# Designs tried in a protein design chat: VH-VL binders against Protein RTF1 homolog (VIP5). Part 4

Target 1, 136 residues: Protein RTF1 homolog (VIP5), of Arabidopsis thaliana (Mouse-ear cress) (q9c950r261to396)
Amino acid sequence: VPTFEDVKEVTIRRSKLAKWLMEPFFEELIVGCFVRVGIGRSKSGPIYRLCWVKNVDATDPDKTYKLENKTTHKYLNVVWGNETSAARWQMAMISDGHPLEEEYRQWIREVERTNGRMPTKQDISEKKEAIQRTNS

## First folded at step 1 (VH-VL)

Design c2 (framework fv_bebtelovimab)
Fold by ESMFold2-Fast, scan of step 1:
Structure c2 (fold): chain C 136 residues (1-136), chain A 123 residues (1-123), chain B 109 residues (1-109)
Amino acid sequence: as target 1 above (136 residues)
Amino acid sequence: QITLKESGPTLVKPTQTLTLTCTFSGFSLSTSGVGVGWLRQPPGKALEWLALIYWDDDKRYSPSLKSRLTISKDTSKNQVVLKMTNIDPVDTATYYCAHSEYYDFWSGYFDYWGQGTLVTVSS
Amino acid sequence: QSALTQPASVSGSPGQSITISCTATSSDVGDYNYVSWYQQHPGKAPKLMIFDVSNRPSGISNRFSGSKSGNTASLTISGLQAEDEADYYCSSYTSSTLVFGGGTKLTVL
């Protein structure tokens, strides 16, 4: 099972999504990474889920929204648990904060509950390397 | 006993700014988990959510209208104010404010509504 | 198009049961677990009838019940009465906003 540190290192923040949005490597880089999706609000503040990025959905050019100072029609299809939970999200709803350990534990429980796919050590290692190459 | 009531102009000219006030009683917008939202319904059309403000001053806006909307609260007066800029005849609708109690964003719902105020946009 | 699809109208006789469907047609609705239903009489504000698919607020008759199967939520009204004649709206969250169905006019024959 990937550790919290493993997941944290392949979790992409909103500012990085905005920075990489127009790059030719964008979809290849972010597919298979995690994003922290804002799903709601509790009495204690915003609620986020750690979700795995399945693909980028750019199929509807008329459905645009603002991401930072850019306008885009690109959405992320993400999974929390297994593929039956797949949902399309605006990147504007992605957190610019680091994931919390409780969010990691919730993600583990949901993948196990739904018999979903758990990333391998190889999957995580490859994404860490790709992110490091992009930052260099 | 929760009650809400909308107030504001009933007739507005195109390009002006519409300001609506929701005055409420029976709850405090400083209570954790409480929010007040604005919704509208054009004559003969479906309901549309516009904006929501939470007890801690966090705000949510309909993405299609976000650039035109400002929601604010005055907790001491039990009021929530919605401002909509650059009004157009298509904005003619009955505007509602409503109470919501969220333990989670996804479990939110509007359990008490104001009577609504019809705003007509014409020259 | 709307992310939530309702039939424009439905009708029934007093004492019978009717069901109104609300189908999620947009992939950004997700698992469709947080559905609310509102009743609206002409000239009146909407009234919450059901929340979180099947929960009734205090004071709502047990003749009203909610359920979900796959991407379709249903509001069932049993023992139809004349005062049930109204417009009914479903509502759910998407990834970016709160959406409402187009509404269903219930006629009690």
Scores: ipSAE 0.000, ipTM 0.541, lowest interface PAE 11.0, mean pLDDT 85

Design c3 (framework fv_bebtelovimab)
Fold by ESMFold2-Fast, scan of step 1:
Structure c3 (fold): chain C 136 residues (1-136), chain A 122 residues (1-122), chain B 109 residues (1-109)
Amino acid sequence: as target 1 above (136 residues)
Amino acid sequence: QITLKESGPTLVKPTQTLTLTCTFSGFSLTTSGVGVGWLRQPPGKALEWLALIYWNDDKRYSPSLKSRLTISKDTSKNQVVLKMTNIDPVDTATYYCAHTPYGDYEGWFDPWGQGTLVTVSS
Amino acid sequence: QSALTQPASVSGSPGQSITISCTATSSDVGGYNYVSWYQQHPGKAPKLMIFEVSNRPSGISNRFSGSKSGNTASLTISGLQAEDEADYYCSSYTSSSYVFGGGTKLTVL
């Protein structure tokens, strides 16, 4: 079971998605990482979920949107809990903030509730190193 | 009621490191969803954001200044400290600290400290 | 240039309404939903007047209102009073930074 610190280090922020958007390594790098998805707002502020990136969906070139200063038709298919929760999101809906420990705890509970597959600590460690190599 | 107050040197020489302290009351940086930011305003110029820190130690820096800036907190003293290295006369400004709610899209600053004028000259 | 463009000055008479614009450059397209407005009297710290485009903090007069159309946010002050004479700054968050407009000096004639 990956720790909060492990998940935090493989959570990709919106600014990094925008930066890497057109790179040949983009899909291979981000698949298997986490993103923080804005799902709404409460009285105490915006609500986010930590979601695992399943794949990049670029199948509809006519469905474009703005991501920072770029226009793109690339979407992320992410899961929260198990595969039945898979949903397609604009990268513009991805947070540029760091994940919170409560969001990590909520993600753990949802994976357990839905009998979803938990990423291994080794899988997370390998993603962490790939991200660090890209940033160095 | 939330209050903040800036403190630090009023006169700094070029190439030195400027250290500013924000002391606050009415909230704690151990409480979820709160942060403190630093901003500045050169005489007769626009406001400029410098850095901020949240209760969870999440830190953000102005991209143009981030190589010169370090923000830290001392939650036991209700203080946030900003350090700016290699000070230059163009860094002459009134420096403000301000309370901010947590958010990556919709942050605002309220309330602000009174500000402290820092003059950089030899 | 600032990423957010404001007119340098605006003026009005007591009782009138005025509007101050804040226009984002192309780098802020799509991200301009998170606008704050600050009032600053000479020698004083800024005061939050509007956040999240149109929300007022507790204690701020309802004479101050905010709106957005496309890439332009607006601060409207109705029933102008002498005390409204101040500098006004808009602000927004981009992917990498909080940015401020150049400021607008409001003169109440």
Scores: ipSAE 0.014, ipTM 0.560, lowest interface PAE 8.2, mean pLDDT 84

Design c4 (framework fv_bebtelovimab)
Fold by ESMFold2-Fast, scan of step 1:
Structure c4 (fold): chain C 136 residues (1-136), chain A 126 residues (1-126), chain B 109 residues (1-109)
Amino acid sequence: as target 1 above (136 residues)
Amino acid sequence: QITLKESGPTLVKPTQTLTLTCTFSGFSLSTSGMGVGWLRQPPGKALEWLALIYWDDDKRYSPSLKSRLTISKDTSKNQVVLKMTNIDPVDTATYYCAHRGYSYGPDYYYYGMDVWGQGTLVTVSS
Amino acid sequence: QSALTQPASVSGSPGQSITISCTATSSDIGGYNYVSWYQQHPGKAPKLMIFEVSKRPSGISNRFSGSKSGNTASLTISGLQAEDEADYYCSSYTSTSTLFGGGTKLTVL
């Protein structure tokens, strides 16, 4: 099971999504990483879910939205738990903050509850290396 | 609660490197969403943003000054340091450090620079 | 080319309303939803007055309000008071940088 630090290192913030948006490597880099999706508020505060990026959805070229200072029609299909949770999100809805440890614990519980696919430490290590190469 | 204070030399000579330290309290630069920026204001002129460092050690620099600026943090000391190389009389200014304000919501709320230090005047002359 | 443009000065009389504009130089990418406004009295550090275009921090008078239309953000001060006399700065950010406007000097006559 990946550790919280493993997952944190491959969680992509909104500002990084905006930075890499137009790059030819964008989809290959982002798929298999995590993003924090804001899904609302509870009595105790905001609810964020740590979701795995399944693919980039550019199917609707006429459905554009603002992502920081850029305009894009690219969306993220993300999974929380298993494949039945797959949903399409604007990257503008992705948090620009790092994941919290409670969000990581909730993600672990949901993957286990739904018998979803757990990334290996090898999967995470490969993504971490790819991100580091892009940031250099 | 949150406070910041700038420190460093008040007089520097042209061509030297200026080193300024921001010491803060009331937040940690290990906390998600936190950051510290540096800005300056020459006497009688506009505010100019210089650099920003985030809790995860990501850094942003003013494009016009990037080659001269280095920002770093020491989370254990609650300090952020700005270095500016090849100082010139036009760099005479009051230098401010400021807290990057962030809080939670359905998205994260971004306040901008919500708490500022008092500023430190740096004069560049021979 | 990202820049924020403000008028150099604005003036009003006590009890009146004034508006200060902040215009991004690009209609495509400027003036998005992270606009802040700062008040600066002579010899003092700036103070946050408005964030995210139109929201007020706790303790800021409701005489201060913000809005945005297209690539122009506006700060409106109603019921002008002598203590409102100050410099006002708009600010925004992009994925790569933080932007500040050139500042507007408000004179209360």
Scores: ipSAE 0.006, ipTM 0.524, lowest interface PAE 14.6, mean pLDDT 84

Design c5 (framework fv_bebtelovimab)
Fold by ESMFold2-Fast, scan of step 1:
Order: C-alpha cells, then sequence, then structure tokens
Structure c5 (fold): chain C 136 residues (1-136), chain A 123 residues (1-123), chain B 109 residues (1-109)
C-alpha cells in the first residue's frame, strides 16, 4: 500500500493536464497517475475523489470543452475502487489543488472494499520519475 | 475519554448464535474515519481479528469467518453488535471490541480496547 | 494471506535491552505493512504500544521503540523493568485484513 506522500507525488493537477494536453507523450505519462475529480458539493465546499487514470478517451471529436483556455475533446477514464466504478470525466472537472489526507484514506478503503487493483511501489516510482523528467 | 464495554452471554451451547454488544462513550460512530472492531483471544492463544464497521457503514470481515459473522451499528445508541452463527467449542475465547480511527497517515491500529468478555461454549 | 512470525519467548534482566522480531512470511510486493505492537498483562486487555512501525502513543514510555527492515518489524525495550513482563503481539494490515503474530512472552529474570 503506497503512502499518502507517494500518491501525492503522482497526482496530476489540472494545470499540468492542460500544459501536457497536446504532447505526444500525454497518454503514456498520465495513465497510471492519480487525479482529484470533483464529484459534487457539500455545505463545506466542493467534494473530491482521488482516482486512478485508466486511459484517455478521445473517441468523440465533436464533444469539445474548454480546459485552461485550450479546447479539447480528450476525456479521462478514471477508476475509484475497481473497474465497476470506471467513469469518463472532463479534465475541466479535475482539481488544481493538492490532494487531502482524507481523500487518500477514502481511496484506500474503496480499493480494499471492492477488491480493486492497488498500485505497486515500482508503479509509483516509475511514474514519479517520468513526471520529474517532464518537469525538468 | 474513550471507553468501550462488551456485553453478552458468558455461556453458549454449540450450534447457537452468539450475540455480543459493544457500548461505547467518548466518541461518535458518525465521526469521519472512526470505526469499531471485534477481536477474540482463546485462552492461552493469539489475538484474532473478526470484524469491523466504519462510520459510513462500511463492513470488514475476517475471510475465514465471514460466512458466520454479521456486524451492525446503532449510532444513536453508541452500540456495535456482532453476531456469530453456528457456535462451536473452538469459539471459546475472550471477545474484545476496540476503537479505530483512520486519521492523517496513521491508521489500521486499535488504540482503545474494552475489558473483554469471556464466552465459553459448552453443553 | 500473510502470516506474522514472532519468537515464542524472550528473556532479559532489569536494565538490559531486548528486541522482539515480527516477520511477514508473505505479502504483496511493494505494499506497506502498517505494523503495530500490543502489550498484554495476564487477565487484561491488550494495550497499544507502537503504531505505524515506529510511532508511540501519548503516555507510552520512550523505552519502547519500533523499527522495520525489509519484511521484519522489531520492538525494542530498553532499560528493562519488572513491569514489562507481559505478552507482546505484533499486528499488520494486509490484503484487507488485520493479522496478528503468535505472541512473544517476555520474562524479566
Amino acid sequence: as target 1 above (136 residues)
Amino acid sequence: QITLKESGPTLVKPTQTLTLTCTFSGFSLSTYGVGVGWLRQPPGKALEWLALIYWDDDKRYSPSLKSRLTISKDTSKNQVVLKMTNIDPVDTATYYCAHIREYSSSWYYFDYWGQGTLVTVSS
Amino acid sequence: QSALTQPASVSGSPGQSITISCTATSSDVGGYNYVSWYQQHPGKAPKLMIFDVSNRPSGISNRFSGSKSGNTASLTISGLQAEDEADYYCSSYTSSSWVFGGGTKLTVL
């Protein structure tokens, strides 16, 4: 089980998604990382879930939306728990804030509850390195 | 202060259903991240985890015993109930309920325990 | 499916240091073991001594310390005292379950 710091370092913010959107490495870099998906609001403000990126869905070129002053038809298929929770989201719904401890704990519990796939230490390390190379 | 106390029968006959109640104070099972678990210890043997229920009604069961176990909560009464079916003499043990809180990066440990209740299974 | 192995007994004299090991025989590669240690005096409930490998709850003496190397966690008790005589259990959370070691009986000679 990866630590909160491990997950935090491979959680991609909306501004980074926008920056890398048109790059040829985009899908390979983003798949296997985490994103913080806005799922609604409470009295206290927006509610987010830490989700694992399964793949990039660009099958509908007519379904465009704005992402940080760019226009795109790319969506993220993400998983919170296991494959049955897979859902397609606009990258505009991804948070540009840091993940919270509470969100990390919720994610762990959901993966365990649903017998979902838990990333390995090697999976996380490879993604950390790839992200660092891209940011250098 | 967090306190927990187990209650239930001290003598049970084979094939019956054992029902144990944990009554607690000093915390609410509506609090985010809070859970209450059940563990047991046969005389002179190791501790064994049985079941756990979280504030959001998420339930976890020991894989070897899950077909025999049901855990439930009554948040308004500050109670958690464990039922174990088809009781057998090998189920003779001291049964404990314990508090857990998944808080910050610190989790998966039982920080406060009840005193335990010895349940003997015999005819 | 992970099992935790502890020595059945360990002994020491007052003022000495002793170490109790807890070894995972199998676990998921790359996962963290959330290791805790519990002290149990005869007839009493277990008491949390160490959590998350090396963290100590408020009120627990700094004579108790925890560490981990590879798949083995260790509980070290320094400045051994008569009241430390008890059974010690390690625990880890793996594969959606809590598992406990067989326990180690500490005798203070």
Scores: ipSAE 0.006, ipTM 0.538, lowest interface PAE 14.2, mean pLDDT 84

Design c6 (framework fv_bebtelovimab)
Fold by ESMFold2-Fast, scan of step 1:
Parts: sequence; C-alpha cells; structure tokens
Structure c6 (fold): chain C 136 residues (1-136), chain A 124 residues (1-124), chain B 109 residues (1-109)
Amino acid sequence: as target 1 above (136 residues)
Amino acid sequence: QITLKESGPTLVKPTQTLTLTCTFSGFSLSTSGVGVGWLRQPPGKALEWLALIYWNDDKRYSPSLKSRLTISKDTSKNQVVLKMTNIDPVDTATYYCAHLDYYGSGSYYAFDIWGQGTLVTVSS
Amino acid sequence: QSALTQPASVSGSPGQSITISCTATSSDVGSYNLVSWYQQHPGKAPKLMIFEVSKRPSGISNRFSGSKSGNTASLTISGLQAEDEADYYCSSYAGSSTVFGGGTKLTVL
C-alpha cells in the first residue's frame, strides 16, 4: 500500500495539467497518477476526492472547454475505489492544491470497501521519477 | 549505435513540393519517449526547427511554417518523411533529421544524434 | 525577433573562460528547464554539448558547463582551446514548439 507521501508526490495539480496538456507524453505521464476532484462544497469550503487517473478521454473533439488560458477537448477518466466509480471530468474541475491526509484515508477506505485495485509501491516510484524528469 | 541519414532531391524548382526522407537505425520509433525532428540551416544562417514526430504519432510544427509542412512516420521501415509545399528560393538550406528521447537520461528532450544533412537548392 | 537572443559573436584567448548568454523574450519560453546547447564546426552537423540546462552527454569535456538564472541560460567554456572555435546555438522547449537562438560565433584569438 502506498503511503500518503507516496500518493502526494504523484498527485497532479490543475496548473501542471494545463502546462503539460499539449505534450506528447501527456497521457502516458498522467495515467496512473492521482488528481483531486472537486465534488461539492461544505460550509467549511470545497470538498475534494483523491482519484486515480485511468485514462485521458479525447474521443469527442467537439466537446471543448477552457482550461486556464487554453482550450481543450481532453477529459480525465478517474476512479475512486473501483471501476464502478469511473467518471469523466473536465480538468478545469481538478484542484490546484495539495492533497490532505484525510482525503488519502478516505481513498484507502473506499478502495477496501469496493475491492478495488491498489497501485504498487513500484508503480508509484516509477511515476514519481517520470514526473521529476518532466519538471527538469 | 544510433544513426540517421537524410535523402531526397538536391535541386527543386519553385512552387514544387519538397519530400525528404530520414532513414534511421539503432532505435525504434515505437519506443516510448522517442521522437525524430527535422531542422534546416540556410547557407551562412542560423539553425531553424521545422517539425517533430513522436513515438505515439503526436506531431509538432514550426508555427511560421505549419501550413506548408507535413511530417509522417513508417515505424516498420525506420523512416520519417517531411513534405514542404510551395517551395521558394529562400527555402534553400541544409536539411537535418535528428533523434530525440523524451524520457532518456542521456539526452532528455534534446537532439542528441543528427544526420549528416542534405543540401537542397531551390532554383529554376 | 528570435524568441531566444544570443550575442552574434564572442572571442577569447587560449586558457581563458568565456560565457555565451541565451535570453528568452517571454516567460512561456523561459519557464521550462529544457535548454540545450549545440556546437557546430564549418561543414558539419551540430553536436549536442549540454541538455537540461546543465547536463553533459557522455564524452563532452567538463570544460563546458551550463547554467540558468531567470530567463537567461548561459554556456561557459573554461580553459579555452583552438578546437572550441565554432558556432554555438542555444535551444529551448517552448510549449508545443522548439526554438533556437540566432547562434554565436566563437573566435579563439
């Protein structure tokens, strides 16, 4: 099981998604990473879920939206728990903040509750190295 | 050993389409992170990047020339082809193809191995 | 104007150190740390000397070093030798495109 620090290091913020959007490595880099998806608001502020990126959905070039100062038809298919939770999100709905430990604990509980797949520590390590190389 | 070699016509008339082929060995364009670019250099002038194609068939073009350029690959033949339409005497240059490895630790996003270049003269 | 500005020429004497600057005209170009430097002798293809701002490919002398501060990357050649006389080009990733500087002619006096 990956630790919170492991997951935090492979959680991609919205500004990084916007930066890498047009790169040839985009899908390969982002798939297997985590993103914080905004699912609503409470009196204390926005509520986020830590989701695993399954793939990039670029199948409908007519469905465009604004991401920062760019226009894109790319969406993220993400999983929270298992495949039955798979949902497509605009990258504009992804948080630009760092994940919270409570969100990590909620994600662990949901994967366990739904008998979902847990990424290996090796998978996380390889993804962290790829992200660091891209940021050089 | 990675090698690349440019081939194509050395003399082209204005308004024609220039087709150049890059044939390579020592790597595969199906390898994740690998790309092949085209660059040119008019006699006595600076290097100019033209186009780039990646392993996943993703393509990038020089903004000033993109309406005239088409880059394609044939992974099974180890070839990358550049086509430039509506050729003009100002396009006279030595054309290079070069290897790039996006995930490589030895040359991350740099053109590390270049072909010898092929001089293309545009005149009537 | 070029998105990357280099001096047209620079000169030095054997044993001296010289520095060539490469300045990005916008933060979109200068925000990436994917700066490369190429050496070109007359009649030859360019040779990669530096990548990722400061890294050397195998076989490149440690007399060549790279750095970057803000939007300006620099190539420094220490212990200047006659064989270093060449054109030097900087290059940077610029989002969806690659840009080259205008080149600097190094003369070893």
Scores: ipSAE 0.008, ipTM 0.607, lowest interface PAE 10.2, mean pLDDT 86

Design c7 (framework fv_bebtelovimab)
Fold by ESMFold2-Fast, scan of step 1:
Structure c7 (fold): chain C 136 residues (1-136), chain A 123 residues (1-123), chain B 109 residues (1-109)
Amino acid sequence: as target 1 above (136 residues)
Amino acid sequence: QITLKESGPTLVKPTQTLTLTCTFSGFSLSTSGVSVGWLRQPPGKALEWLALIYWDDDKRYSPSLKSRLTISKDTSKNQVVLKMTNIDPVDTATYYCAHRPSYDILTGYYDYWGQGTLVTVSS
Amino acid sequence: QSALTQPASVSGSPGQSITISCTATSSDVGGYDYVSWYQQHPGKAPKLMIFEVSNRPSGISNRFSGSKSGNTASLTISGLQAEDEADYYCSSYTSSNTVFGGGTKLTVL
């Protein structure tokens, strides 16, 4: 099971998605990472879910939106628990904040509750290295 | 095939509590990502969203009505129940329950609707 | 106030194209960029026509199409037919609720 620190190190913030959007390595880098999706609001503020990036969906070039100062037709297909939770999201909906440990615990519970696929520690380690190479 | 049907009293008196039941088939409200909402439409007026309940029992209410609304579910009976307290003639409307396939409020839409039940608030 | 503004009515002749606009008056709505459209005939429940701005559910004619530019979403009906005469509602989401436009009555002349 990946630890919270493991997941935190491979959670990509919106500003990084915008920065890497037009790079040739974008899809290969982002798939298998986590993103923090805003799902609503409580009296205490926004509510977020940690989601695993399944793939980048660029199949409809006519469905464009703004991400920072760029225009894109790329969306993220993400999974929270299992495949029945799979949803297509604009990257503009992704948080620019770090994940919280409670969000990590909720993600673990949801994957277990739905018999979803858990990423391996090897998969996570590989993504950490790729991100570090890109930031160097 | 997804179907939903509303049931409850067609005539209620002011100050009473209105209880409406939505009975559905073709899906389970234990499936991750699904939710059921309640909406209403006063005669000749626009649609108004009231409440929704998610598969994990998370609930959302219209801000203007939240103090009067309670939504609950019984997944074994395939039912969702809405209660509205202190009803007033202004609450006269056709009430709908509807299926929402999205896991999230931001991407949600109502793809299957019940036929609606008209509730008249009068003495 | 309504967070989504629609014209009260639009009209067209058979075979023509018409467009119904839906403008977000609140920045909270515009931020989500997920708009659905519903058709309602008198005495009937609403029927989903478009979701996520431009997607059609199974069984909906391709004469119906959706688009969005800035804070305005649009429903376009091409090859207008008598049975298209109905009320049309746009809908979107905020951080805590679903909001609907005021509705547009389409008259086919």
Scores: ipSAE 0.007, ipTM 0.526, lowest interface PAE 11.4, mean pLDDT 84

Design c8 (framework fv_bebtelovimab)
Fold by ESMFold2-Fast, scan of step 1:
Structure c8 (fold): chain C 136 residues (1-136), chain A 123 residues (1-123), chain B 109 residues (1-109)
Amino acid sequence: as target 1 above (136 residues)
Amino acid sequence: QITLKESGPTLVKPTQTLTLTCTFSGFSLSTSGVGVGWLRQPPGKALEWLALIYWDDDERYSPSLKSRLTISKDTSKNQVVLKMTNIDPVDTATYYCAHKYSGYDLGYYFDYWGQGTLVTVSS
Amino acid sequence: QSALTQPASVSGSPGQSITISCTATSSDVGGYNYVSWYQQHPGKAPKLMIFEVTNRPSGISNRFSGSKSGNTASLTISGLQAEDEADYYCSSYTGSSTVFGGGTKLTVL
């Protein structure tokens, strides 16, 4: 099971998505990372989920939206728990905040509850290294 | 396939409380991002959104009607219930329950609707 | 009045194109990309035709297209057919609620 610190280091914030979205390495870099998705509201405020990025959906060039100072037709297909939760999101809906430990614990519980795929130690290590190289 | 069906009284008296039940199949209201809403349409008039409940018990209400509305869910029965207090003849309308398109937290798109139930308020 | 303004009626002939406008105050449309369009035949529940300004649900003909410019969203129906005769409603998410336009009756002459 990856630790919270492991997941935090491979969680991509909205500002980094905007920075990298036009780069040739974009899809390869972010697939397998986590993003913090706003999925609704509770009586205590907005609810965020840590979701695993399955792929980038760039299939419809006419479906554009604004991401910070850029325009894009790229969406993220993410999962929370297992494949039945798979959903397509605008990157504009991704949080620019760091993940919270409670969100990490909720993600662990949901993956276990739904018998979903847990990332391997190798998966996480590879993503950490790729992100570090890109930030250099 | 996603299906929804409204049930409740078709004739109510002014000042009473209207209770409507939505029974659905083909989805679970425990699934992240899922919501069920209530809308109404007076005969020959425009659609009006009334209330929405999310999978996590977050409730949203039309500002003009909030004091009169209560939305609740029973996930185990696949039901969502709407209560409207102090009914008036102007509340005569066809009432719909509908599935909120999942996957987005900002925006209320209703992709599957019940057949609607006409509620007439008579004095 | 409604926060979203639609013409009460529009008409066209088979094979032509028509456009239905949906105009809001700047805060209702300009700040959000969450405009949807519904088609309603008499005695039937509404059917989602367009969501998020331009997106079509699976099974919706590409004769139906949506667009937005400033405070006005538009639904365009090309190659008009008799079965398109219906009421059309726009809707916009305002942050904490959703509002509907007054509706437009499309007559196919």
Scores: ipSAE 0.000, ipTM 0.515, lowest interface PAE 13.6, mean pLDDT 84

Design c9 (framework fv_bebtelovimab)
Fold by ESMFold2-Fast, scan of step 1:
Structure c9 (fold): chain C 136 residues (1-136), chain A 126 residues (1-126), chain B 109 residues (1-109)
Amino acid sequence: as target 1 above (136 residues)
Amino acid sequence: QITLKESGPTLVKPTQTLTLTCTFSGFSLSTRGVGVGWLRQPPGKALEWLALIYWDDDKRYSPSLKSRLTISKDTSKNQVVLKMTNIDPVDTATYYCAHTEGYYYDSSGYWAFDIWGQGTLVTVSS
Amino acid sequence: QSALTQPASVSGSPGQSITISCTATSSDVGGYNYVSWYQQHPGKAPKLMIFEVSNRPSGISNRFSGSKSGNTASLTISGLQAEDEADYYCSSYTSSSTYFGGGTKLTVL
């Protein structure tokens, strides 16, 4: 089971999604990483879920939205738990903050409850390496 | 550093109400995800969970003891109070309060207690 | 009711590994999703060793590891030391309550 620090290091913030949006490696890099999806607001502030990126959905080129200072038709299909939770999100709904340990614990619980895919430490290590090559 | 300390009577008579106070430092019970629980352990026996109160005043009780238990908090005093009515000799135990941190999404909590008080022995006899 | 069953005792020698099991004995418990393990030395409060099946709190030695298979959770202690001699309790959460096992006395001989 990946630790909170493992997941944190492969969680992609909105500003990085915007930066890499037009790059040819975008989908290959982002798939298998985590994103923090805003799902609503509570009395304590915005509510986020840690979701695993399944694929980039660019099938509707006419359905564009603003992401930072760019316009895009790319969406993320993400999973929270197992495949039955799969949902399509605008990258504009992704947090630009670091994940919280509470969100990591909720994610662990949901993956276990639904018998979903749990990334290995090897999966995480490979993604961390790819991200580092892109950031450096 | 998180610390908790139990206080209350060490000797109680059957049929009375037992009142225990947990006084803590190093955290606030207004912090999202934080809770304080009460547990007990009769001499030479297993641990038993009694009650839990969360930052948002949500309360959980052991189903077998729920009718006898009341948990409350005073955030300004850094205290959590447990009351148990109709005390019986079988309630003789060391009582602990403990810190927990986690968030529940559908009323399931992470009921792991990471920091415990030293415990207070309560003897019930007539 | 006895929701979780542990062996009453287990023993090992310094440097060896031992495993303590925690098994559901009632159909009411179901699977093990939120398993914690506590260590208790005589006269002391319990200390959390493992939470959420396999996670260690900060400061807990990596000699302690948790796992589960089917309806049985396990605590494994590797490289046994004299100070590991204690009572060990498992706990698990259901929808309405948290339950503790009966406890296992570990003797380091």
Scores: ipSAE 0.000, ipTM 0.497, lowest interface PAE 13.9, mean pLDDT 83

Design d10 (framework fv_faricimab_arm2)
Fold by ESMFold2-Fast, scan of step 1:
Structure d10 (fold): chain C 136 residues (1-136), chain A 123 residues (1-123), chain B 108 residues (1-108)
Amino acid sequence: as target 1 above (136 residues)
Amino acid sequence: QVQLVQSGAEVKKPGASVKVSCKASGYTFTAYYMHWVRQAPGQGLEWMGWINPNSGGTNYAQKFQGRVTMTRDTSISTAYMELSRLRSDDTAVYYCAREWELPHYYYYGMDVWGQGTMVTVSS
Amino acid sequence: SYVLTQPPSVSVAPGQTARITCGGNNIGSKSVHWYQQKPGQAPVLVVYDDRDRPSGIPERFSGSNSGNTATLTISRVEAGDEADYYCQVWDSSSDHLVFGGGTKLTVL
């Protein structure tokens, strides 16, 4: 099971998504990473889920939206627990904040509850290296 | 409709083990986490741990690590909590409780509780 | 180990408002749940996620949570509200569920 620090290091913030959006490596880089999806608000404040990126959906060029100072038709297909939770999100809905340990614990529990797939240590390690290489 | 029914009171000697059962009915047993909480006479509530009835995964409070074992049997919708190497200060009412999930998010609150099982540890 | 602090007892006259506090470091960033326990009975969830009520719980029960203090407020207190009240949070740092020590509410 990947640690919170493992997941935190491969969680991509909205500003980085916007920065890398037009790069040829974008899809390969972010698939297998995590994103912090805003799913609503509670009385206690905004609610986020740590979701695992399954793929990038760019199939409808007419469905554009603003992402920071750019315009894009790319969406993220993400899973929270298992494939039945798969959902398509605008990158504009991704948090630019750091993930919280509570969100990591909720993600672990949801993957276990739904018998979902857990990323391997190797999967995480490879993503850490790719992100670090890109940020250099 | 939704109900948790626990096994009856137990009297044990120091050093023995006790296994308390919690039978769920009226809901999908595997869809909700089950917590175990104890309460010594005249004292407050003390969390012992939880079990995920779907996977069998567990998380125990540090105080009970090495002495507590939580299991479940999905064929009869029953959760179990076994506490070993009993001491006199393990005398308490032991509760099972279902973790409640808001329609859109989790907050680790418990909405349905068993009636409690009194475990007395005496010589 | 995260600690929640409650006063051991609170007394209130019938028809008045009772306030039971739950102190914790930065508790305002956590979701607080409140349980009512009457003698010989299992706890009953009366407030969840700081301020919301389960169905069946009277509107007299409400909650708040900010900074280092969460509060359970019971308005128009009735004799039947006499009970022990416990606050509870999930501490993600330790991966532990934490209860306050409990407050005995006496209606005099």
Scores: ipSAE 0.007, ipTM 0.562, lowest interface PAE 10.6, mean pLDDT 87

